# VH-VL binders against Putative dimethyl sulfoxide reductase iron-sulfur subunit B (dmsB), part 5

Target 1, 262 residues: Putative dimethyl sulfoxide reductase iron-sulfur subunit B (dmsB), of Halobacterium salinarum (q9hr73)
Amino acid sequence: MTNYGLVIDQERCIGCQSCSLTCKQENNVPMGQFWNRVLTQGGDHVDTPSGDYPEGGDGGTLEMTYQPTACQHCENAPCVKVCPVNATYTRDDGIVEIDYDKCMGCRYCMAACPYNARVFNWDEPEHRPEDGTGDVAERPQGVVEKCTFCSHRVEDGLDPACVVNCPADARIFGDLDDDDSTVSKYIAEYDTHQLLDEKGTDPSTYYINGEMSPGRPWKSKKLESELDDDEAAKAARRRSGSVENGYDVTPHVPAETAGGDD
Key: E = the ipSAE of ESMFold2; O = the ipSAE of OpenDDE; V2 = 0.75 times the mean of E and O plus 0.25 times the DockQ between their complexes.

## First folded at step 1 (VH-VL)

Design b22 (framework fv_bermekimab)
Fold by ESMFold2-Fast, scan of step 1:
Structure b22 (fold): chain C 262 residues (1-262), chain A 126 residues (1-126), chain B 107 residues (1-107)
Amino acid sequence: as target 1 above (262 residues)
Amino acid sequence: QVQLVESGGGVVQPGRSLRLSCTASGFTFSNYGMHWVRQAPGKGLEWVAVISYDGSNKYYAESVKGRFTISRDNSKNILFLQMDSLRLEDTAVYYCARSPKYDFWSGYHYYGMDVWGQGTLVTFSS
Amino acid sequence: DIQMTQSPSSVSASVGDRVTITCRASQDISRWLAWYQQKPGKAPKLLIYAASSLQSGVPSRFSGSGSGSDFTLTISSLQPEDFATYYCQQANSFPWTFGGGTKVEHK
């Protein structure tokens, strides 16, 4: 079985929030809710300097580090353990999913998540009707939701929307159990870390921190030459790597709904 | 001691508006979710709307969505139902009811309605 | 919306009889089912919540069972004050929905 994971390169991340906006478009997430938030390092609001901001003619310069944060898809997920009806479960491919038909809306999983990655839908979600494509499902009410690693896309052989539409190519997705995958090569070659690793949840999301390392080329010129063996990662880079090429934010409709022979 | 008392029902004409009130006493109103449930003459119970204990979340039955608005004033222990664009199909006894929270570490679930008001009748004249 | 199908619509019984009422949800509602008793001209009274938990002050002759999609309310020995209409209600997701009701009446 595959074991999906994600690497976020904070040295490449420019804080533009395309990943958050693309996620909303792809998954029909309503106004006022976020499955993926871009924070400054330390959990502060986006565009807030991490640490001290130098004033006047001091010798320092402003350094900004961004931390995109969503469901980490933990292997030892506390949200799975606390669900009294087994609505939250871990798939064989490592994706943590919610069975909306079983979810009773108790929100116990939200309290158990150390990443604050879950939202609750009380009302029919507030969003503009024209923002949808007509083929994308409306969000269910009375249930808990979160990032799915775009399982509807992944099941059809596509990368998550936030990976494909990252203009900085700061996100690498793939099979952690395949040593030849681009995501596995990044984890092997760079110092990566998991958020709140002391909690023991064992996230499937890894971060290359924004701190300069003497053992790594700064700004990762090596990364651009390294992505040669993963076709999906290469496609994601070509699609999202330039504002000249624009962004394809058209939501993916699963193959089962497509008409045969059209 | 624990009581819910509805008021504001009456005879109205189709297309008009009416506001129902429900006054709570004998318990800490702000700790409970509040519901409106209606029952047409000779028919069964129909759930209408809910408002969370702090007023931050609301939900409506499809038949009333866009026409009815639920609200509460926790400082006065009063629940409201603003009914706009009333139809003959809205003829019913309207009950307010409270729901206790099933509390988890920092989450909750509403699981039933343990205290009900006496009901207030909304009818139409031609 | 979750549809709640209640059966029978009415049952004729005598004092001392065992009465069983069933309720079926159109989808899995786990344990989030409540039972109510309503007498003519009165507001409903909560009897059971979370499928099997007896509400404080309700006589022990009332019991609930079931999980998932199939639920039952049982009155072990019917008393004169138990002639009423009974409703099930799912509390799994909004909108909440009631069954059609079961009228327990004299033979």
Scores: ipSAE 0.000, ipTM 0.385, lowest interface PAE 20.6, mean pLDDT 76

Design b23 (framework fv_bermekimab; at its last look DockQ between E and O 0.01; V2 from the best seeds 0.00; counts 0 for: pae O 10.5 > 2, placed apart)
Fold by ESMFold2-Fast, scan of step 1:
Structure b23 (fold): chain C 262 residues (1-262), chain A 121 residues (1-121), chain B 107 residues (1-107)
Amino acid sequence: as target 1 above (262 residues)
Amino acid sequence: QVQLVESGGGVVQPGRSLRLSCTASGFTFSNYGMHWVRQAPGKGLEWVAVISYDGSNKYYAESVKGRFTISRDNSKNILFLQMDSLRLEDTAVYYCARGGKWFGELYFDYWGQGTLVTFSS
Amino acid sequence: DIQMTQSPSSVSASVGDRVTITCRASQDISRWLAWYQQKPGKAPKLLIYAASSLQSGVPSRFSGSGSGSDFTLTISSLQPEDFATYYCQQANSFPWTFGGGTKVEHK
């Protein structure tokens, strides 16, 4: 059975926040909320990847490591364990989802999540996809939400929007139970770590970070297997619709919801 | 020791209003979700309403929705139930009960002594 | 709404007896069930939560079991203070609902 996971290569990440922006567009996330945050290693949210701060105060260059953080899709998820109404659950493919019909809005799962990955929808969503098609799901009120690994895209054979639109190619998504998958090969080849692994949540998100991996003097590089990928098949996995200015700007509508018949 | 003490019940006429109060002590009141549960004379338990630890989230049983309002004052450790448009079917002993932290596991680990709401003429 | 059905509605027992009370949910509630004890004129007291977890301060003669839709409360050796009405409550889905109660009375 498929077991979805994500590798974030922090040695490639430039902090540009394209992953956060594309997630909001794809999932119609309300203004003022983020399912995916780009943090500095110290935990502060970053608005721009670079600017007029090339020095580290001591006369050296600023050393900056970015840590994109969303729901980790933990195998041993505290949010699943503490949900008294079983709204939060783990799918057979490893994705942690919320059944909005069951969620009563108690927010106990938010307190249990060590990654601060959950948001609560107090009011009707304030913004819509710019196209105004109405095909992207309106976010429900009175419930908790989080990153879904773009399950609506993944179920149709596409990569999550944050993976597709990462200009640094810092995100690798795939089946952790397939030893031949690119994500599995990255985990095998590089020293990867899980966020707050001492908490025992067993995240399905892994990080490559040269600064946090003692004795690693070099940046990661693309695997040879990535160079041999069928480019047509790769493009099919990554694109759902129109691309403008190099980014996939069209939210994916699941085949079941698109309507029409052959 | 955790204590919940209810007040405000009494004999009322149909269509009138009552406000029930529950004073909490022995725990950090602002960290817990609070509930109202009622019991008609000789009958079983019926959940009425819940309020989150910070007062931002409230839910009601369908039978009281639009007529009852739950609220809390965390500075005074007091839970309230404002009951408007009272009906004969609202006759019951009303208990305040502590939920879990926030809402916790939605089990009622401590209860007040109950306050009776009943009707005359 | 999830309907909770308790059986029996009453049971006659003597001190020292093993008493078993059952609770059935109209749909799968996993383990999200609690048991309460209520003595005449008193508020209910939580005995068991999450189907089988004993509340602090509750005597070990009380135990709960079950999952899904069928649950049992057992009192292994009934004591004089155990004559009371017992209620189950599902915590799986809003609105929370209680069983009709089981009265444990003197033989």
Scores: ipSAE 0.007, ipTM 0.420, lowest interface PAE 14.1, mean pLDDT 78
Fold by ESMFold2, look of step 2:
Structure b23 (fold): chain C 262 residues (1-262), chain A 121 residues (1-121), chain B 107 residues (1-107)
Amino acid sequence: as target 1 above (262 residues)
Amino acid sequence: QVQLVESGGGVVQPGRSLRLSCTASGFTFSNYGMHWVRQAPGKGLEWVAVISYDGSNKYYAESVKGRFTISRDNSKNILFLQMDSLRLEDTAVYYCARGGKWFGELYFDYWGQGTLVTFSS
Amino acid sequence: DIQMTQSPSSVSASVGDRVTITCRASQDISRWLAWYQQKPGKAPKLLIYAASSLQSGVPSRFSGSGSGSDFTLTISSLQPEDFATYYCQQANSFPWTFGGGTKVEHK
């Protein structure tokens, strides 16, 4: 509620692209552009103009790791610092947004962002259907776009579209300043990393690798803070892996994993 | 290759209006944000206004806000500065300046030769 | 607004001299600083952007350094065509502001 963040469980992610496509539909993202991209490691390298993302695989590895990548909503955001007209700003709840009444299209924020998370409308944006999608306004030619954490949904008490529509339940959204939130519990209980943490941007997006989490433990589209008592109790049982939660186990939990040498 | 040519300067009376033009060539004008920068005689440089590549966003220095209007015609490759309610402190050479396409949007990588605006008694 | 203070206001120098010009910002502007050269009767010309990056076509005797609030333009061996006024400009935040200029004059 007060400092939103995202946890992505790379052990659960299957690389299906559902998060990228639902983001396009929900946010009226132009044809040919993506705010969220699913990158791979182990089958190909991650390539960026500003430098390489952290490497998780080795040459000859039999395992492929998927890395869904969008704006990290950084607490120490270089894109906010460099915007000469203050079009890019951080909300009180930690979401980094663009005020399109102010953006002049200079693209300095794209150069400052080490994640390649911003896209630029070089040509007049095209949408299919031509009326656009959903209630999110189209952005014009000559501005920068990026993931918004679906702030329009969050303000209505709903989780982001990519979170709700992940078939592997690999995406968990919540309040990083609430120690009882699922995102905070997973960051405390699992080995997580942040992309390019040596850049000092302090991302609000965390990635689980190694041990698979229970995933998103509630199925409704509601923000976790909006769950009623029965829903919250069911989510807590699913998070703990109790017998009632056993029917919701996803098949990406191998019983045969062994400790290996690196 | 890149050329920016200002015109429309001259001698005017205080309180009158004047319109400056800047004709661009040698680059794709509609890909660049454009600026006006002025320099009073014997003084330093002062940024005046900027317009985004498509004309959708405009920003002004506080000293000219409400009196000056920046605009552009991308079909003719012309940048304009409409100056209303002119004051004696507006006396300057006015330069048309281009921001760079990638990193130079905030830096002025090409400048015109300037057009002088002065006053008569 | 960010105030940019240049020093010295003028430098008397001879061909071959090493010339150093300083620019100080009133707040941290990271590396977002440009240097311009202006000759009498002409428009400014961009020399250095992002504190130390040389603009295309600018001779390598020009170099820039600094970060934060203190920046330096150096001409390693002054040439006859380098007698001019030099301005710094911050590109960190709106409105963009210039230093007062440093005139490099022939002795």
Scores: ipSAE 0.007, ipTM 0.502, lowest interface PAE 10.0, mean pLDDT 83
Fold by OpenDDE, look of step 2:
Structure b23 (fold): chain C 262 residues (1-262), chain A 121 residues (1-121), chain B 107 residues (1-107)
Amino acid sequence: as target 1 above (262 residues)
Amino acid sequence: QVQLVESGGGVVQPGRSLRLSCTASGFTFSNYGMHWVRQAPGKGLEWVAVISYDGSNKYYAESVKGRFTISRDNSKNILFLQMDSLRLEDTAVYYCARGGKWFGELYFDYWGQGTLVTFSS
Amino acid sequence: DIQMTQSPSSVSASVGDRVTITCRASQDISRWLAWYQQKPGKAPKLLIYAASSLQSGVPSRFSGSGSGSDFTLTISSLQPEDFATYYCQQANSFPWTFGGGTKVEHK
């Protein structure tokens, strides 16, 4: 059975917010609302690090990473469980959606979501532009809405808009139940984590662990200066595009044909 | 403009090896998955192999698995197909084709003109 | 592997004719289907992707429809440059597979 999931490579994320804006346009997300956010882990403000700059030649403690966050489409979704009218449901393909005809606007699901991924239409929604880029119906006042993994695109054989339009290629969408899928291979190969995994929500979103600290080699928790000769050689090979261990990977859901960066 | 140019085809003896190349231009080569697709004379299209943008992921058709190796040099914008233990049934025009980002799109939006691999009698 | 069956294998038509080509998959492939045009001695050209999306630069007389297992390519009014072989391709499951092709030839 198909179970769609998302891998986000935080090492590749550049915090450009393209995913947020693209999502808004594609899905007719109302003014003032965002289904897809790019949060900063670091200082008190967006795009600011925490820690201290090196003093006296000592190692610095500056740390910053980007945390793209949307609905996690949890396998054990609290939002599904708390919905008194079963408006929130899990599809056969693992996508968690809202039946807007059933939604009564109680907002229990918002309280239950540990990721704050759901938004509510308090007023009549406004859109700019009035029409989005996707064939998605606008939602009325008084309902909750959230990321759908762009189910309308997936059903048409396309990747979600946020995936397609990521300039850094930090987002990978595919079937988690397929061991040979690209997403499954990445999860298997790389050090990943899920948000708030202690909550037991079992998210269908995985993050490749990455820090935006200078000197951190690709796909490593160590600084390059901390690597032994063998590890450093491996890192150098990865940067050069030469991989030691190739593997067979099933393709993920295809993206829309892009005009190319050509 | 996107351009793919295959080379390396020719006449070969069964059991021998041949290496095909595809030179890409007009796009960021390192961002795209690349494919080989072949076509026997007077026949249809057969997918052969795919390689991800960074070369970490590879897939092969069962008919060539264990014999063919796909690789790439992103610094030179070149896609390769090493063909070992060649068989008569490998006779075909070999096309390189662009896929999508990563593995990306599972469609082939740009194709080279192909290079012919045949066998000596 | 998913088998793709095209019909007809060949069709004779005249300029201005409406031409319809069908492709059937051995299983449900949702909308993971593309159509290609190939002229003699040339590489294939992508026409339609995702079952019904028109590739950039392709004339609007080409259209694709279908979902699941049955798909159709339609040329609303055949032009002289449209005489070629057309292939469908599924992108639902590895390995990628093509239909046997449909040759559109002059009547």
Scores: ipSAE 0.006, ipTM 0.491, lowest interface PAE 10.5, mean pLDDT 85
ESMFold2 (binder alone), look of step 2: mean pLDDT 92; pTM 0.940

Design b24 (framework fv_bermekimab)
Fold by ESMFold2-Fast, scan of step 1:
Structure b24 (fold): chain C 262 residues (1-262), chain A 124 residues (1-124), chain B 107 residues (1-107)
Amino acid sequence: as target 1 above (262 residues)
Amino acid sequence: QVQLVESGGGVVQPGRSLRLSCTASGFTFSNYGMHWVRQAPGKGLEWVAVISYDGSNKYYAESVKGRFTISRDNSKNILFLQMDSLRLEDTAVYYCARGPLKYYDSSGPPFDYWGQGTLVTFSS
Amino acid sequence: DIQMTQSPSSVSASVGDRVTITCRASQDISRWLAWYQQKPGKAPKLLIYAASSLQSGVPSRFSGSGSGSDFTLTISSLQPEDFATYYCQQANSFPWTFGGGTKVEHK
């Protein structure tokens, strides 16, 4: 049985926010909401970023560490335990999902989530004129939402949009229960950690720590399995601009949801 | 087998421009960062420039910054070095070298394959 | 820039000898050091990376050691084809820099 998980390589992450913008486009997330946030580590006067490595140009650019944070898809999820109507549940494939028909909007799951990964859709939603396409499902109102690992994409054999469109290839997605999967090889090869592991939630998202320190690799080396990138992933990475300015990856619409049924 | 073949070297006059090329074969060129390294006659190796796998990031040695431009054409498997405002100090054999996969990865093998080199010299 | 100092500049050796070449970085580069072999008129060839990782196809008589700022390349039993110039190179930070080279020549 498949058990989906994600590795985020902070040593490769460049903080460009493409993953956040791609997620909004793919999932028609309204203005003012983010399912995936890129948090900055080392802000203000406590930074230990390196000035030795020029990043993105003709001068030495100070490199900061970034922490993309979305739903961690926890194996021991507090949000599942507190849901009084069992709207939030863990799928057989490890994805933590919300049954919108059952969600009562009580927001107990939001209070229980230590990652602040959930948003609430008020009855009067904010939206942009360019949010989604005519083929992308509308977001339901009066319910809680979060990152779904793009379950509509993965059910069709595609990686999540934020994985495909990461220009730094800082995201590796796959089956954690398959020791031969790329994601499992990354977890075995590199020193990975889970966010807030002391909370006991057992996240399915793992991080390779990219904080500046003497002797760390500049960037984690690629696994051999990453040499064979598909053409769509390469094209998507070349278009890492803003949602409205040259970033035009078309959201995936499963055939069974064409016409707006859920 | 992996091959890198440089061309475009020759005899130039100071202040002129020259464009070097490096044609790659035997591997997926678009997956690798590429570098230029030079060696003055009878001297040691000096790193010149690097370009990321997709061409989006470039870095230069201070001695060539503002004068040299590295670029690549992934559809043709060709790496370029545009050398402007050439100086006598630029006299060297120029090698193209394959870098680590995609980005600037210090943990991987740097320069696992090199071209044969192309000589850039100056006439009086 | 990180400065790389190699010692000695040259060494005279005979086939079968153990040859040791040292490389010193002006600052801590962890283990991010490579060694190259260059024969006259030829491009350099990668021997060792990450201080001690032997490149595929390189004979086991070559070995690297060290961390921080001091590194060593050892050839345990010199062969006729090993007479060449050897360079160390740091890959810890840009610009990447090379040592001045060590020429291994016949006695």
Scores: ipSAE 0.000, ipTM 0.388, lowest interface PAE 19.2, mean pLDDT 76

Design b25 (framework fv_bermekimab)
Fold by ESMFold2-Fast, scan of step 1:
Structure b25 (fold): chain C 262 residues (1-262), chain A 121 residues (1-121), chain B 107 residues (1-107)
Amino acid sequence: as target 1 above (262 residues)
Amino acid sequence: QVQLVESGGGVVQPGRSLRLSCTASGFTFSNYGMHWVRQAPGKGLEWVAVISYDGSNKYYAESVKGRFTISRDNSKNILFLQMDSLRLEDTAVYYCARAPYRYGSYYFDSWGQGTLVTFSS
Amino acid sequence: DIQMTQSPSSVSASVGDRVTITCRASQDISRWLAWYQQKPGKAPKLLIYAASSLQSGVPSRFSGSGSGSDFTLTISSLQPEDFATYYCQQANSFPWTFGGGTKVEHK
């Protein structure tokens, strides 16, 4: 059976926040909420503006390592253990899902999550349409929500939106139980780590940090196997047909993105 | 308009039981989670218990867990709080309160007038 | 449990004054905070929910602000009917917890 997972290459990540904003657009996440946050290595949230510059540091894209953080889809998920009505559960494919019809809004799962990956929908979403065009569907009210690995997309054979729209190609999604998958090859070849691995939650999200991968080139190079899969990867990253989820038939990101400048 | 009317409060002896009722009108009672909130004389507000729209899910404050039971009768639009093994520390005005949504996971947008539970000793 | 610390415990004010009440959560509650007004012998009344959203029927002189752990209720021009006790309440997680209250009294 499939066991979905994600690798985030922090050496490739440029902190542009496309993954966070694309997730909001794909999943209609309300203004003020984030299912995917881009943090600095110290834990600061890049997508949350601060009125004051942080004391004692040079921030921004200069010399910073970025850590995109969403639901880790843990194998040993504390949020599943504490749910009194089993609304939060682990699917056979490894995705941690919430059954909104069962969720009673107790929020024990939010307190149990060490990644702060869950949000609660108290009222009408704060994201509202502008005059004159398109109804936007509301997110469910009175329930907890989080990153779903875009299960609606992966059930149709497409990659999550944050993977497709990463201009730095810093995200690799696939089946962790398939040794021939690109995601499995990255985990086998590079020094990967899981966030807060000492907590024992066993995340399905893995990070490549340049500091933790001795001997890697100054910029992460694509695996040779990725070049073999280039055409398949392009197909998987595109929407098929005329329109899906309210989007035109257009590519979300160029197939090739190189590190460095001219 | 939304109305909540509590009843059943009174003077009791420590260790005894008392049942509070809250009659709801002006809205579809069976669509809302309901709460009990108490206030000791001269003190602040303390949340007591919640019950989901259909009565299937209930949560309690640690101070009352095992002694109090929240229930509801949707056919009569009545919310109940069964209070067993009462202690002097339970002296308070008890309010029933409505939280929008089926599981009661929201702010308290409507309150009853309250019913006083006190003790003779 | 999330602890809610409300300040001040009382404030003396005159009609027309700007009154500010603060509320601090022991942990990040995002914007999941409500403010209530309670007059002696009466039930509380919801004023503000989701930190800054004005409840229908509540006068515009009431406003809320803040996010994370620090929140403020402001009454821009105090009216005679506003002398009351005000409570904050976090709605981020069960159990619901309230601040200790702020009594707004005649100067």
Scores: ipSAE 0.000, ipTM 0.428, lowest interface PAE 15.1, mean pLDDT 76

Design b26 (framework fv_bermekimab)
Fold by ESMFold2-Fast, scan of step 1:
Structure b26 (fold): chain C 262 residues (1-262), chain A 121 residues (1-121), chain B 107 residues (1-107)
Amino acid sequence: as target 1 above (262 residues)
Amino acid sequence: QVQLVESGGGVVQPGRSLRLSCTASGFTFSNYGMHWVRQAPGKGLEWVAVISYDGSNKYYAESVKGRFTISRDNSKNILFLQMDSLRLEDTAVYYCAREMATIKGYYFDYWGQGTLVTFSS
Amino acid sequence: DIQMTQSPSSVSASVGDRVTITCRASQDISRWLAWYQQKPGKAPKLLIYAASSLQSGVPSRFSGSGSGSDFTLTISSLQPEDFATYYCQQANSFPWTFGGGTKVEHK
């Protein structure tokens, strides 16, 4: 079975918030909401003053440790257990999803999530205008939402937008049940940890937390399998064209499935 | 630099089978979704089939579903189209085309020269 | 299936002319439309994707516009090498479909 997971390399993360901006553009997330937050050590949210996107791309100080945090897609998810209408559920591929047609807006799942990964869409959400970068469906109102691992992209063979558009290459996505996958090799080779592992939720997101010294953050080495990858070929998997951050962040709309699909 | 070369077209009789090949060079084949698009003589373009970069997902036009099979060999940089139960309406030049896989929408950025499939009586 | 209707089916033009080709989708496809150029006996070439984004290596005299269901391809000053058939393609919904083509020919 496919079991999707994510490794975040904190030694490479520079705190630029490109992953947060890209997630908002890919998924049409309203102003004031974040599916993907970049936290400093201690859990404080990285400031994004007076706006829906970073005001200036500070590459981060050498004295900070950053912890990007979104839905962890837990194997033993409290949000699934508390949902009175079974709107929140775990897919066969490990992605924790919300069936918006079933969601009643009770928000019990938000209280149950120890990662504060869920948001509620009030009746009048604000939306930042994105001229020319994509025209996607409006987010549903009166329901809870969160990171989907970009299931609409993953189902079409693409990596999540935050993975593709990380300028520090601090994110590795793939099948945790495939021992030959890059994500599995990272977990096997590096000392990885899960957030709040004492809570017993068993996240599908893993962190590499290297030794960070003020003024001298260290960079993790690439796996040997990555060193031999054609960098031009990696670029071909990324969005074509350019936007303000050097990537084309045009949102992905899935193709319809052919009739008679098993 | 990017090159797609089709082969395997020819003259066939109705009801027979034919296998088309498309050899790719100048790019990392295994990172791209690949398509077959056909064009009947003097007519417009018709999309036929797609295969994902790793071969795990395949979709077909309704007119060929159940008769055509798309496949790929990433170790040899070759795309295939197995065409069974061929009909007169399958007469066309068949192009292989590379997908701009990482952008929203399905666009065909490079095409091969095409290979003609036609019928004898 | 989304039907793509191109107009006109052919247009007669001279070098230096401004040429406009129109494409209409039977459903809202947002901005997910491409334009291709095909010369006789040759494979199609991608000119424009996402309605208005110029493909690398394509001359700036080509431009695209539109959203929703109505789209246009404009050639600002026709050159000798631009006499060809042009196709639009909706990139939004499976199955992907092409317009019937517009032939740009000598007056």
Scores: ipSAE 0.000, ipTM 0.392, lowest interface PAE 17.5, mean pLDDT 75

